# VH-VL binders against o27280, part 360

Target 1, 266 residues: o27280
Amino acid sequence: MDSMNVPEVLEIKRIVEESESVKTFIFSWDFRREVRPGQFVMVWDFRDEKPMSVSLIDPVRSEIGISIRRVGEFTDRVHGLSEGDLLGIRGPYGRGFELMGRDILLVGGGIGMAPLAALADEATARGMRVDALVAARTADELLFLDRLEAAGVNISTCTDDGSCGFKGFAHERLLTLEENHDMAAVCGPEPMMFQVMRILDERDVPAQLSLERYMKCAVGICGQCCLDDTGFRVCAEGPVFWSQELSRVREFGRYRRDPAGRRVPW
Short names: E, the ipSAE of ESMFold2; O, the ipSAE of OpenDDE; V2, 0.75 times the mean of E and O plus 0.25 times the DockQ between their complexes.

## First folded at step 16 (VH-VL)

Design De11 (framework fv_marstacimab; at its last look DockQ between E and O 0.12; V2 from the best seeds 0.00; counts 0 for: pae E 12.2 > 2, placed apart)
Fold by OpenDDE, look of step 16:
Structure De11 (fold): chain C 266 residues (1-266), chain A 118 residues (1-118), chain B 112 residues (1-112)
Amino acid sequence: as target 1 above (266 residues)
Amino acid sequence: EVQLLESGGGLVQPGGSLRLSCAASGFTFRDYAMSWVRQAPGKGLEWVSAISGRGGSTYYADSVKGRFTISRDNSKNTLYLQMNSLRAEDTAVYYCARKSNYGSFDYWGQGTMVTVSS
Amino acid sequence: QSVLTQPPSVSGAPGQRVTISCTGSSSNIGWGYDVHWYQQLPGTAPKLLIYFNTNRPSGVPDRFSGSKSGTSASLAITGLQAEDEADYYCQSYDNSLSGSKVFGGGTKLTVL
């Protein structure tokens, strides 16, 4: 077995409260183990294990950050942890984002902004112009705004309730923005991503989208994260997919599989 | 007022080359993707090629892949279509069209005629 | 022949209602891509008539309307006028052709 498949017990170096429901956990990281925006790690709290996107990659401080939204029992336990506590981390896994061109559009919804925040750092470091459409249900759920602003990202916000920025969904806001990007990276609720992808395709903007599925092994063995009609494994061939790849995925934006393998509509 | 003006059309022999230009005005050129759409005499519309606002991404119909090259000079507000290895079936009026934020073609030029014939 | 199928021709008398269908598949309209419509008067360049399935650009009369359902779209013209005689094209995106903009074959509308 590859050493990357063995969880490394790491101490939580610090915790950043991003919102009421999202915390970023910072860990020391040995960057001899490369990590790319869009890749994920398996987080182990010694009871259960869940895949989480990397939201911070800092080679200068030798740190990574994992942003976790409180959504269930596992995340409840993790959110109860303090600095100095331990977690098991194995990875990174999956295919991350690729950068191309001079101008990039990031479209993120909710916790989907996590991997995009990491991508934004890399893109800006490379001298790219970065526009970010940050979406959330309400203003208080918008993530990483200060971080993105500090990095020089041009931010556009939208909220379902109109409490900040454009009132409406991300795809609706996108329709009001100019077509001036060489590529796009998208992550958020799958219905959002579906609509955004459609618009980007019509605009001839190459797009990469990060999918979320129930994931167990993270190494392409168990098949729990297989996508219908293609056989794509989100953990192996993804989680980042090009729009052309997802166009072949029947279930994309329509339904997912639950832990029991049952089809669940979005 | 948005204006698109095509030029460069003409008569060319099979296997020959031609370069079309489209001069744009009345809008921020670099903020819009552009496309070429052609129409053979008495036939329907056929999408040919598209290019992103900054020019970093290009797309082609299968019928022209490997033969046509779309490009743009945003400093000159000009769209180009380099057509090589021309065939008789490439004979058409070629329209320059601006892509809207909705993915439609909201503005069209008057077109330039390209005739490929021996 | 075209990815999007339109009737080659439709006709109607002044004042009547005519409908032009645009039939696609699961790789274009059925996938979720939007449909746009264009009007091409004889000897002129196409102009945008309907965008984003149902929306009219400025200057387009409200007697023109678009709809989309399933794998098909439709353009309806009420109160048909002589000036409406033209070719009409639907347009969408197809992901089965390595991502291409696709037009219908066009419909010639004759006002009787």
Scores: ipSAE 0.495, ipTM 0.804, lowest interface PAE 1.2, mean pLDDT 93
Fold by ESMFold2, look of step 16:
Structure De11 (fold): chain C 266 residues (1-266), chain A 118 residues (1-118), chain B 112 residues (1-112)
Amino acid sequence: as target 1 above (266 residues)
Amino acid sequence: EVQLLESGGGLVQPGGSLRLSCAASGFTFRDYAMSWVRQAPGKGLEWVSAISGRGGSTYYADSVKGRFTISRDNSKNTLYLQMNSLRAEDTAVYYCARKSNYGSFDYWGQGTMVTVSS
Amino acid sequence: QSVLTQPPSVSGAPGQRVTISCTGSSSNIGWGYDVHWYQQLPGTAPKLLIYFNTNRPSGVPDRFSGSKSGTSASLAITGLQAEDEADYYCQSYDNSLSGSKVFGGGTKLTVL
């Protein structure tokens, strides 16, 4: 179906339990509607609709995968579903990642690895060298490690508690790396992304960062996903932004917005 | 192996200008971010300015914004600091320093003295 | 006024242990930024002493050690020697400042 603004009701084909709190829901997908890593879909459970990043793009099987972390009422309901149950999907929406050069660094925190896993598949398929820094609070929350290894990605890990890999934050681990890269792709908690962006900027590495904001229309009309000072709409001009675009955004890394548009601290 | 050599310091009146240079050798200059760090007589270290390895981004301490301009010429392995509208509080030894990939300043020059005095 | 606070001076007799503190805030050390330490001998340029909280460059004796906890860091010197008489500076990054690089105010170590 060609209407991006009307949800298509799709059957959940498979569910992969990625961790205790993260599941990947796999659907059949008609690839006449192109999907790029970093784009998102709106997932409708017949009550609410939320943006979710695409984590698997498989044209050979005609499948997409959407990874969802259990964090609230909507995601609790979706996590309670089984194979064969229905969800509404509209999209894809937004600007995806752009690959360039021969060497790419991925930096993902928590569920932020989801869009980066899709990007890693594309990058390795193009013959690029892919390094991934995968971060989480604990070892049990590190996502997609087996999949990334199977794709030929060189993995570094860090955990806040030191249970796997480097003990500390992603930007602390990044400071210990001396590898030169042609570009980077970053997705995770916004404070982490801010710190990582500043390091990459000082190294003069072009970086693309994927943001999350409150969305309603997903096509850029309603203005609910706007960033301060620039008027950028995360659903239209993003969710993936170049670091130089984000350097003009005062709110990035400093605060977030609730559904009413009020500033709240991170 | 790594050497950094500052030059261009001297005596200047308030409101005047100076241009500092730092000649780098013994490493691949374009791969490293560089900084200027100053030290007023009898005082501590104060970071002044930084520039990315390829020169795409520049940073300044609030005390020098709008008056100082950092630049680099990677074909000549040279870091520069253009200092305008100088004030007495700018009097200091100015060091060029290489930023390591770990975020430390791992190599320093011997410094060049800037004196701003009537 | 320094973003990172160090004592202005510390002293110790040869062979003793001294510790130099570096106190920051939630916008620098407490944000997760690492701490580096520099030694400045009289009349010379600073020299990197400790990087990434605890690591020693080649040529730095193992009697120098660093640590970081919460919003603060410490440099410890054991087996104090006359040649250790110098100024010591901590350095980190601050996410609230343009340019983000900050030094402590410095600590003068006096031996004897």
Scores: ipSAE 0.007, ipTM 0.445, lowest interface PAE 12.2, mean pLDDT 84
ESMFold2 (binder alone), look of step 16: mean pLDDT 92; pTM 0.943

Design De12 (framework fv_marstacimab; at its last look DockQ between E and O 0.91; V2 from the best seeds 0.00; counts 0 for: pae O 4.6 > 2)
Fold by OpenDDE, look of step 16:
Parts: sequence; structure tokens; C-alpha cells
Structure De12 (fold): chain C 266 residues (1-266), chain A 118 residues (1-118), chain B 112 residues (1-112)
Amino acid sequence: as target 1 above (266 residues)
Amino acid sequence: EVQLLESGGGLVQPGGSLRLSCAASGFTFRDYAMSWVRQAPGKGLEWVSAISGRGGSTYYADSVKGRFTISRDNSKNTLYLQMNSLRAEDTAVYYCARKSNYGSFDYWGQGTMVTVSS
Amino acid sequence: QSVLTQPPSVSGAPGQRVTISCTGSSSNIGWGYDVHWYQQLPGTAPKLLIYFNSNRPSGVPDRFSGSKSGTSASLAITGLQAEDEADYYCQSYDSSLSGSKVFGGGTKLTVL
């Protein structure tokens, strides 16, 4: 077995409170083990294991960050941890984002901004112009705004209730933006991604989208995250997909499968 | 006022080459993806090629892939279409069209005629 | 032959209502891509008539309307006028054709 498949027990170096429901856990990382924006790790709290996107990649400080939204029992336990506590981390896994062009658009919803924040850092470091459409239900749920601004990202905000920025959904805000980019990266609720992808395709903007599915093995064996018709495994062929790939995925934006394998509508 | 003006059309022999230009004005050129759409005499509209606002991405219809190259010079507000290995079936009026925020073609030029004939 | 299917011709008398259909598939209209309509008067360049399924650009009379449902779209013209005689094209995006923009075959509208 590859050593990368064995969880490494790491100490939480630092915890950043991003919002009421989101925390970023910082770990020391050996960058001989390469990690890319868009890849995920399996986080193990010694009881359960869940896939989480990497939201910070800092080779200078030799740190990575994992942003976790409090949504269930596992994340409740993790959110109860303190600096100095231990977690098991294995990975990274999956296909990350690719960067191309000079200008990139990031469209993120909620916790979907996690991998995009990491991508923003890389893009800006490369001298790319980065525009980010950051969406959330309310102003308090908007993530990484200060971090993005500090990196030189041009931010547009969107909230369902209009408490900050554009009132409405991300795809609606996108329709009001006149600028077209060389590439887009998208991550958030799948219905949002579906609509955003459609618009970007119509605008001839190549887009990469990060999907979320129920994962067990993370190594393409169990098939739990297999997408209908295509056979794509989100953990192996994804989680980042090109729009052309997702256009072949019948379930995208329509339904997902729960842990029991049942179809559940979005 | 948005204006698109095509030029470069003409008569060319099969196998020949031609370069079309489209001069844009009245809007921030780099902010919009642009397309070429052609129309054979007495026929319908056919999308030919598209290019992103900054020129980083290009798309082609299968019928022109490998033969046509779309490009743009944002400093000159000009869209180009390099057409090589021209065929009789490429005979058409070629329109320059701006992609709207909704994905439609909201502005069109008057077109330039390309005739491929021996 | 076209990815989007339109009737080759439709006709109507002045004042009548005519409808032009645009039939697609699951890889374009049915997937969720928007439909746009263009009017091309004889000897002129196409003009955007309807965008985003049912919206009219400035200057387009309200007697033109668009709708989309399932895998098809429709353009309706009420109060038909002589000046409406033109070719009409629907347009969308198709994911199965390497990300191509696709047009219908066009419909020639004759005002009797």
C-alpha cells in the first residue's frame, strides 16, 4: 500500500474562524508531498473519515489549511477541537485545478470558496488577474474576503438576501457582469454550478468545476462516488472536471446519490 | 454605439488562403468573446469560430478545424480569421458577432463575402 | 441536418398570429442551454430578436415573444405585419459538438 493512503496523524497548528459555521484548520505540511488547489484530503478524527478540500497551500510556511463547514456529527466533533489536538490526514487525492490564460474568474458558493481560495493564491502568485464572484446566503457566510482582497483579487459579492453585494444567486450576478475571462473555476452548490457552467459555456469561457459526492475510499476502488452513465469517479477523475466532461454527466445539477446509493434530488 | 466592420473578403481559388478582419468600436473589446458566423448563399447561419475576451481560448466548428484560426488584437480592437486550405463550401458571407452576457450574439457586422472558386 | 430543427417556412396574413418552432435535444435546449432568436431581413445581417429564451432587446416590439420548454423553443409573432417578412433563426449551445454554438436551419416567414 502506498504510504499516501495511510493517515498521517498531524497536530492542528492553528485554527482560523472564517465564519460562524466555517473553520480553517492549519497543519504543518511536508511539501515533498505535492498538493494542488482543487485536490482533497481525507480527514480522520479517529472515528469517521470525510473528504475535505485544501483551502490553503503555503510552501513558504510549510503549511496547508483545510476549511470545514459545520454540517453534521463529524464536523461537529472536528469543530470542537482546539489547537494542539490531533487529526489524521491522508492524501492529497483527486485532480486539481489547472490554470490557463491571463485572466481567471472564480465563482464560489459557501464552502465552495475553500479550494478556490487556494487557487486564487496560486493564480495571483503567477501574475494572473483574478476576479472572484463570492456567493453566500447571507453576508455573514461570505468566506475569505479579506484574504482574497489581500492577495489582489477583484471581488464581487452576491448574497441571497442582499445583505452584501448583489441580491440574488451567483448565476444571476454573473449575467450582469460584462467581462469574459480566459478561464473559470467554479465550486459550490451543484445547482449553482450547473447554472454558472451553462452561462460560461455560452460565453465561450472554459470552465472547471469541483464536484462533491459521497466518498469512501478516495482511491477509485469502492465506486461510491461514481457518476452515472460516464463512470467517472469523483475521487479519481475528479473532483475537478472540465465543463465538457460534466456535460456528459446526466446527474450533474439534477441529483446525487446518498450513502445508500439512492438517488436524491438537489 | 457598438459597431463591427468586417473586411478582407474576396475571391480566392480552392486551396488558397484569406485573412478576415473585424474592427470593433463602441465597447470595451477585451471584455467580450467574439465569434465568426457565416452564411452560404441562400443557406442558413453557421457558427464558425469563437474566441474568449482575452484571447486565451478558441473554439472551432468541426467543418473548419485545422484550417481556420481565430485571433484577436485587443490593443487594436480587431478580430481576425485566418482561413487556409479554402474549399468551395467555405463560400459565404462571414459575419463578425459579439457575444452578449447572455450568450447570444447581440451585435453583428454587415459581413464580408468570401468566394472560393476556380 | 441542423442540430436545431425549424420548419423551413411559415406564412400568415397581416394581423394573424404565427409560431415558429425550434426543436432541439437533451444535449442543447434539453440540457438547459438558453435559446436565442434572430431576425434576418432580406439582404441584411441578422439581428438579435429574442435573447435568453424570452427577453426582447430594446427596439423589438412586444408582439414578438419567445418561450422554451423541454427540448424545444418557440417564437410567436402576433399582429403580423408586412415588415415581419424575413428569415428567423433559433440559436443555442450544444455540448455534444465540441462546445459549438448551433443555429436552427432557419424559417422563412411570408406575409400573405
Scores: ipSAE 0.029, ipTM 0.616, lowest interface PAE 4.6, mean pLDDT 92
Fold by ESMFold2, look of step 16:
Structure De12 (fold): chain C 266 residues (1-266), chain A 118 residues (1-118), chain B 112 residues (1-112)
Amino acid sequence: as target 1 above (266 residues)
Amino acid sequence: EVQLLESGGGLVQPGGSLRLSCAASGFTFRDYAMSWVRQAPGKGLEWVSAISGRGGSTYYADSVKGRFTISRDNSKNTLYLQMNSLRAEDTAVYYCARKSNYGSFDYWGQGTMVTVSS
Amino acid sequence: QSVLTQPPSVSGAPGQRVTISCTGSSSNIGWGYDVHWYQQLPGTAPKLLIYFNSNRPSGVPDRFSGSKSGTSASLAITGLQAEDEADYYCQSYDSSLSGSKVFGGGTKLTVL
């Protein structure tokens, strides 16, 4: 891995508006630093630093893309930037997704589709068949549909309000899909991932799920991203875990922790 | 109409081998994970092995791991169980079972008897 | 030595209600995994009776019902009939056994 403790200051090369609340920021990238789908970077706006998923990995154009949802003060500031503006980027960090078999099911909720879009590109490049269940609250929040379709991904959609595709939760839509897969990759709200994991486990589909936790160092030394009862560090042993690894994590789907370390319900 | 038809059972010496087959019809075979489940005489059900619909992932109960191999040929709509190094405790009726999208075994064959005896 | 514990037998007279328990642990039912039930009539293969805790397949009468709570599940049979005499198995997934499907030991239902 490259030196990961000091952000490299990079120019925003392009900005893609994915939705009203999600933008993808594209940077030139030297691919001697390998980037794998499911890994993340720390994005520094010269005031604060937050982990963000890599959504585009393009060695031919020497570019990476980082998709950011506007959800608070930091992301509001970053969304206000323009092409040519600067951001600090350190990483990549974490364990990415591992591909196996002949076909894969992607299950993504909201911004969780970002790392799965990168994975879809790699899976299709390997000749795998890719199905994606893309979930959101509303049709306007479904991400990456055109990109997935262009890559040859078979898309099913669901929305909480029924404005596009199946009306309901991702796991409910999953129960209506008969086709069994060699593996699955899951990323989204943790309650969704818990329900999806239980279904996939019972279907004999090995699953990898990407967790989100509060991060500070991103290199595994500060302990802020640790999971109860295992000591797994999301930034080092994850963020991508196999379902068997998560089966030993009692907090998964039960509660989360705020930045002060307090238990809070989902 | 979903049908599962097992064959290949019989009498075998300890340490011997058998290959079970399960012919599937009435559904798109490659879309479903399949399992073998066995039942020793007078005893309950025991899951043995599972395979994904496309065949890319397999699972085994600890009691058979390393001795049994599950496989499928989707062009022939057939599930297989290769059983090596057979032991007396492997004596059972072996059922072919289909995994539903809800995680249940929604269809079962009528079973084939495997007897491991000197 | 079943991971899921069922009573070995239960009996009832025609028209009565019987309940068959299925007791698991925190690594199976208690983790949140679903419970399915199978009926095995004498001399036949098992047949799906209840799936996903409480759902009935087409053709299963509504006098069969399932529920799940905590680390346990229950199959209830009301209006007991002579043809209900069978073995009944619960089944779930156990995360501690690395993808293992687990069955209860079975319950023989006798109709008096």
Scores: ipSAE 0.768, ipTM 0.907, lowest interface PAE 1.1, mean pLDDT 90
ESMFold2 (binder alone), look of step 16: mean pLDDT 92; pTM 0.942

Design De13 (framework fv_marstacimab; at its last look DockQ between E and O 0.89; V2 from the best seeds 0.00; counts 0 for: pae O 10.3 > 2)
Fold by OpenDDE, look of step 16:
Structure De13 (fold): chain C 266 residues (1-266), chain A 118 residues (1-118), chain B 112 residues (1-112)
Amino acid sequence: as target 1 above (266 residues)
Amino acid sequence: EVQLLESGGGLVQPGGSLRLSCAASGFTFRDYAMSWVRQAPGKGLEWVSAISGRGGSTYYADSVKGRFTISRDNSKNTLYLQMNSLRAEDTAVYYCARKSNYGSFDYWGQGTMVTVSS
Amino acid sequence: QSVLTQPPSVSGAPGQRVTISCTGSSSNIGWGYDVHWYQQLPGTAPKLLIYFNTNRPSGVPDRFSGSKSGTSASLAITGLQAEDEADYYCQSYDSYLSGSKVFGGGTKLTVL
């Protein structure tokens, strides 16, 4: 077995409180092992293993960050950890984002901003203009605003309750923005992504979207993350897909498979 | 007021080349994707090509791929369509159209006629 | 032949209601892509009539209305007037045609 598939036990270097429900765990990283925005790692707490997007890539400090939202038993345990504690990390896996053009639009919802934050860093480092539409249910759930601003990102916020920025959903806010970009990267709730993709396609803006599915192996073997009709494996062919690819995926924005393989509506 | 004005149309022989221009005014040009749409005499509308606001992405109908090139100069507020290897079936009025935030074409030029004939 | 199918022609008397259908598929309208409508008066460039399925730009009378359901869209014109005689085109997006915008074949509306 490839050494990449064996979890490396790493010490949590530091923990950043992003919001009430989101923490970023920072690890030392050997950048001889390349990692791209949009790729994910498998995080192992020695009991269970879950895929997590990389939200920080810092070659200068030789660090990566993994942002984790508290949503269940696994993440509850992880959120209970402290600096100096250990986690198993294997990866990175999957296809990351590609950058093209002079300007990029990032559309993120909730924890979906995690991989986009990493992408924003790369894009700005390359001298690209980065606009970010950051969406959340409430103002206190908006992620990475200070980080993005510091990087030179132009931020537009959107909240379901109107507590910050535009009141409404991300796709609704997007419709009010006149500017079109050379490309877009999207990550968040799948219904949001579905709507955003439609708008971007209508605007002839190439879009990449990061999907989330139940993953078990992360190496394209188990098939748990297969998408209907196409046979795309989110862990292998994704998680980042072009809109044209997702247009072939019937289930996109409509339903997903649970661990038992049952269809679960979004 | 948004205005689009096409130019460059004319008569050309099969296999020839022609370059269309569209002068835009009344809006921030770089913020909008632009398209060319053509209409053969007595026929319907056919989308030909599109370009993103900053020009980083281009799209083509299958019927013109490899022959037509869409471009823009945002400093001049001008959209271009370079048409090479022209065919009789390319004969049409070519419209410059602005894409709205909803993906519709909210503004159209008056069009420029391109005739490909021996 | 068009990805979006429209009747070639429709007709109505002044004051009547006419409907123009636009039939697509799961790769365009059925996917959830929006439908737009254009009016082209004889000898003129097309103008946007309906955008985003149901919305009217400023200046478009409320007797024009759009709807979308399933894989199809429809343009309804009530209180038909002589000035409504024109070609009407529906437009959407099809993901299976290399990201192309697609137009219906057009419908010639004749006011009797």
Scores: ipSAE 0.000, ipTM 0.511, lowest interface PAE 10.3, mean pLDDT 91
Fold by ESMFold2, look of step 16:
Order: structure tokens, then C-alpha cells, then sequence
Structure De13 (fold): chain C 266 residues (1-266), chain A 118 residues (1-118), chain B 112 residues (1-112)
């Protein structure tokens, strides 16, 4: 196991409050360890370890950012930390997004916008046209809007309650957008991703979707992140998959599994 | 009014080549994926090829892969199909079709006839 | 051979109701992909008749309706008229055929 697979203890350099429930933790990073949008890291608070998506990749400032939504005991503890406090980081892991063509559609739900924000920076740096459909339950939960706008991204918003932009789900908003794109990148709640994938497939838009599954080892050994039917390991063959890979997975968008392996609805 | 007009069909010998064109008007051409769909005489519809609005991605039916090339020129609002190594089974009316945001083919041209015969 | 199966022909008298089936599989309609229908009058290009399973474009009479259930879809035509005599095609997306758009084999409707 090389040094990339052992947690490095890093100081929190800055904390950005993205919303009431989401913070971005910024660390100094040695970019001899390459990082690609769509890859993840394992974050260790000296008690538990959880996978988190990389949301900021800044080689100029030698910084990496990790966005964390407060959803339970681990993330509550991490949200209670201050600048100067320590976290363990191992990684990056997984297959990131691949860019192609001249334009890209990003479709993000909630915290799923985190890896897409990193991808937007790379796409705009390559001179691609970037459209983003940013979805959340309420206006206060829409993430990265100022950052995306500053990067020159064309933003459409939707909220379940209609407090900002289109009232409804991301896939419903997508049906009202006429522009066809060379590719799409999708990340968010899996039911949203299933509906978005269906529409993109029918529009002849090649799509990459980032999945979340329970992870323990992050290097493909333990089997905890395997998908039904295919044997794909989310931590090794993913977390980013092409839609054609996911079309062969019966569980995608239909159910999830808890840590004990039981089927549970989304 | 959305209009699609195919041209370039004709009689060609097996192994020959043809280039089809489809002139588009009445909509923002670069915003829409486009397809070619063909219909052999007395037969049903068969999807042939598709291209994204900005031209960065293309798709082909297995029956035409490696022989046909779809392209577009958004400055001229024109879709193309380069057809090489033509076979008798490629004989068909070729339609230019627009892909809607709902995934349907919402507008079709009148078609251009391609006949591959010795 | 067609991935989506339609009857080769159907017929009905004026004023009657006719249905046209479109039978797919778990990799297309049964996966959850949508079904669209096209009408082709003799000597003309196809025209969109029903899209997204049930929706009618502007100008399509309300006697045409679509439905989808399980691995199959159906087009219903009520109040049959002589002008309805045409070929009808269903169309969907198939996840296993490399993203291919798939049409049914077509159904010739004859008004008696």
C-alpha cells in the first residue's frame, strides 16, 4: 500500500459555508497526487471514515476542497470543526468524469452539485460551453450558484417548492429545455438520476452519472460497493459510470441496499 | 415553420458512394440532435444515424457502422450523410428527422430515394 | 427482425374503435423508456401522432390516444374515419442494442 492509501492528517485551511447544511473544507494539497472531477476521498475524523466528493481542485493555490452536507452523527461532528482543526484524508479514489465535445450539460441535485462544480471549472478552462441545471428542495439549498456564474456557466434552477426557478423535479425541468448537448454529467439522488438518464438516452446525449454506495475499503477489495447484476464496484469501476453501463443494472433507480445488504426503497 | 429538405439521392452501383444533404430552416438548428431514418420499398422504418446539436457525438445503427458518416454544418443549417460501400440492402427512402426534447422524431423531411442496383 | 412487435394489419368499419399493439421487452418499453407513434399516409413522410406515451401534438384529433403498461404500448383510434387509413409505427429506445432507436414493424390500418 503506498502513501495515497494511508490517511494523511491535514489541517483545515478554510471553511466556506455554502448553505445552512453544507460546508466546504479546504486543505493544502500536493498535486503530484493528481485529482480529477468525480473522484472521491475518504474523510476520517479519528472516529469514523466516510467517502466525500471533491468539489474544488485548484492547482494554482495548491488547494483541494471537500463539500460535506450535515446529515448525521459523522457529518455533525465534522461541521463542528474549525479552521486549524485536523482531518484524515486518503485518496483520491475512483474514476472521474471524462469530458468530450464542445458543450456539456450538468444536472445536479443537492450535494450532487459538488463534483459537478469541479467539473464545470475544468470544462470552462477547456473552452467548452457549460449549461447547469441545479436542483434542490428549496432556494436556500441551491449550491454553488455564484461560483458557477463567475465561471461563465449558464444556470437553470429548479426547486421542489418553487421558491427559486422552475417548480418541480430536475427531470421535469429538463423536459422543458430544448438545447441538445454533446454530453451530460449527472449527480444527485438516485431516483432523480434514473429519470434524467432516461431522458438523456432518448435525446441521444451520452451521459455520465456518479453513484453513491456504501464503502469501506475504497480500493475494491471488500465488495461493499458492488452493484447487482454487473459486479461493478463503485469505488473501483466508478463512482462515475456511463449511462450504457448503468442500463444493465436492475437496481439502479429502483432500490438501494443498507449496510446489511437489505433492499430498501429510495 | 420547421422545414427539412433532403437531397442527393439517386441510382448508384454496389460498392459506390453517395452524399445526402438535409437543409433545415424555421428553428435554431444547432440546438437539436438530428437523425437519418430510412425506409426500404414496401418495408418499415429503420433508424440509421444520429448527431448531437453541436456535432460532438454521433451514433450509428450496427448495419451501417464503418460505412456511413453523419455530419453537420451549423453555419449552413445542413445535415449530411456520407454513404460509402453501398449495398443493395441500403436501397431506401432516406428521411432527415429532428429529435425533440421528449425523445420523439417531431419533424421529418419528404425523403430522398437511394437505389443501389447493378 | 423488429424489436417491437406490431400486428401487420388491422381493420375496422367507419365509426368503430381499433387498437394497435406494440409489444416490447424489459430492455426497451419494460426498462421504462417512452413510446412514440407515427402515422404514415400513402406516399408521404411519417408524421408524429403520439409522443411520450400519451401526448398528442397540436392538430392531432382527440380520437387518437396512446397508453403504455409493462412491456407493451397501445394506440387507440375511435370514431374511425376513411382518412385514418395509413401505416402506423411505434418507436422506443432499447438499452441493450447500443442505444439504438427501435421502430415497430408497422401496422397497416384499413377502413372498410
Amino acid sequence: as target 1 above (266 residues)
Amino acid sequence: EVQLLESGGGLVQPGGSLRLSCAASGFTFRDYAMSWVRQAPGKGLEWVSAISGRGGSTYYADSVKGRFTISRDNSKNTLYLQMNSLRAEDTAVYYCARKSNYGSFDYWGQGTMVTVSS
Amino acid sequence: QSVLTQPPSVSGAPGQRVTISCTGSSSNIGWGYDVHWYQQLPGTAPKLLIYFNTNRPSGVPDRFSGSKSGTSASLAITGLQAEDEADYYCQSYDSYLSGSKVFGGGTKLTVL
Scores: ipSAE 0.767, ipTM 0.910, lowest interface PAE 1.1, mean pLDDT 89
ESMFold2 (binder alone), look of step 16: mean pLDDT 91; pTM 0.937

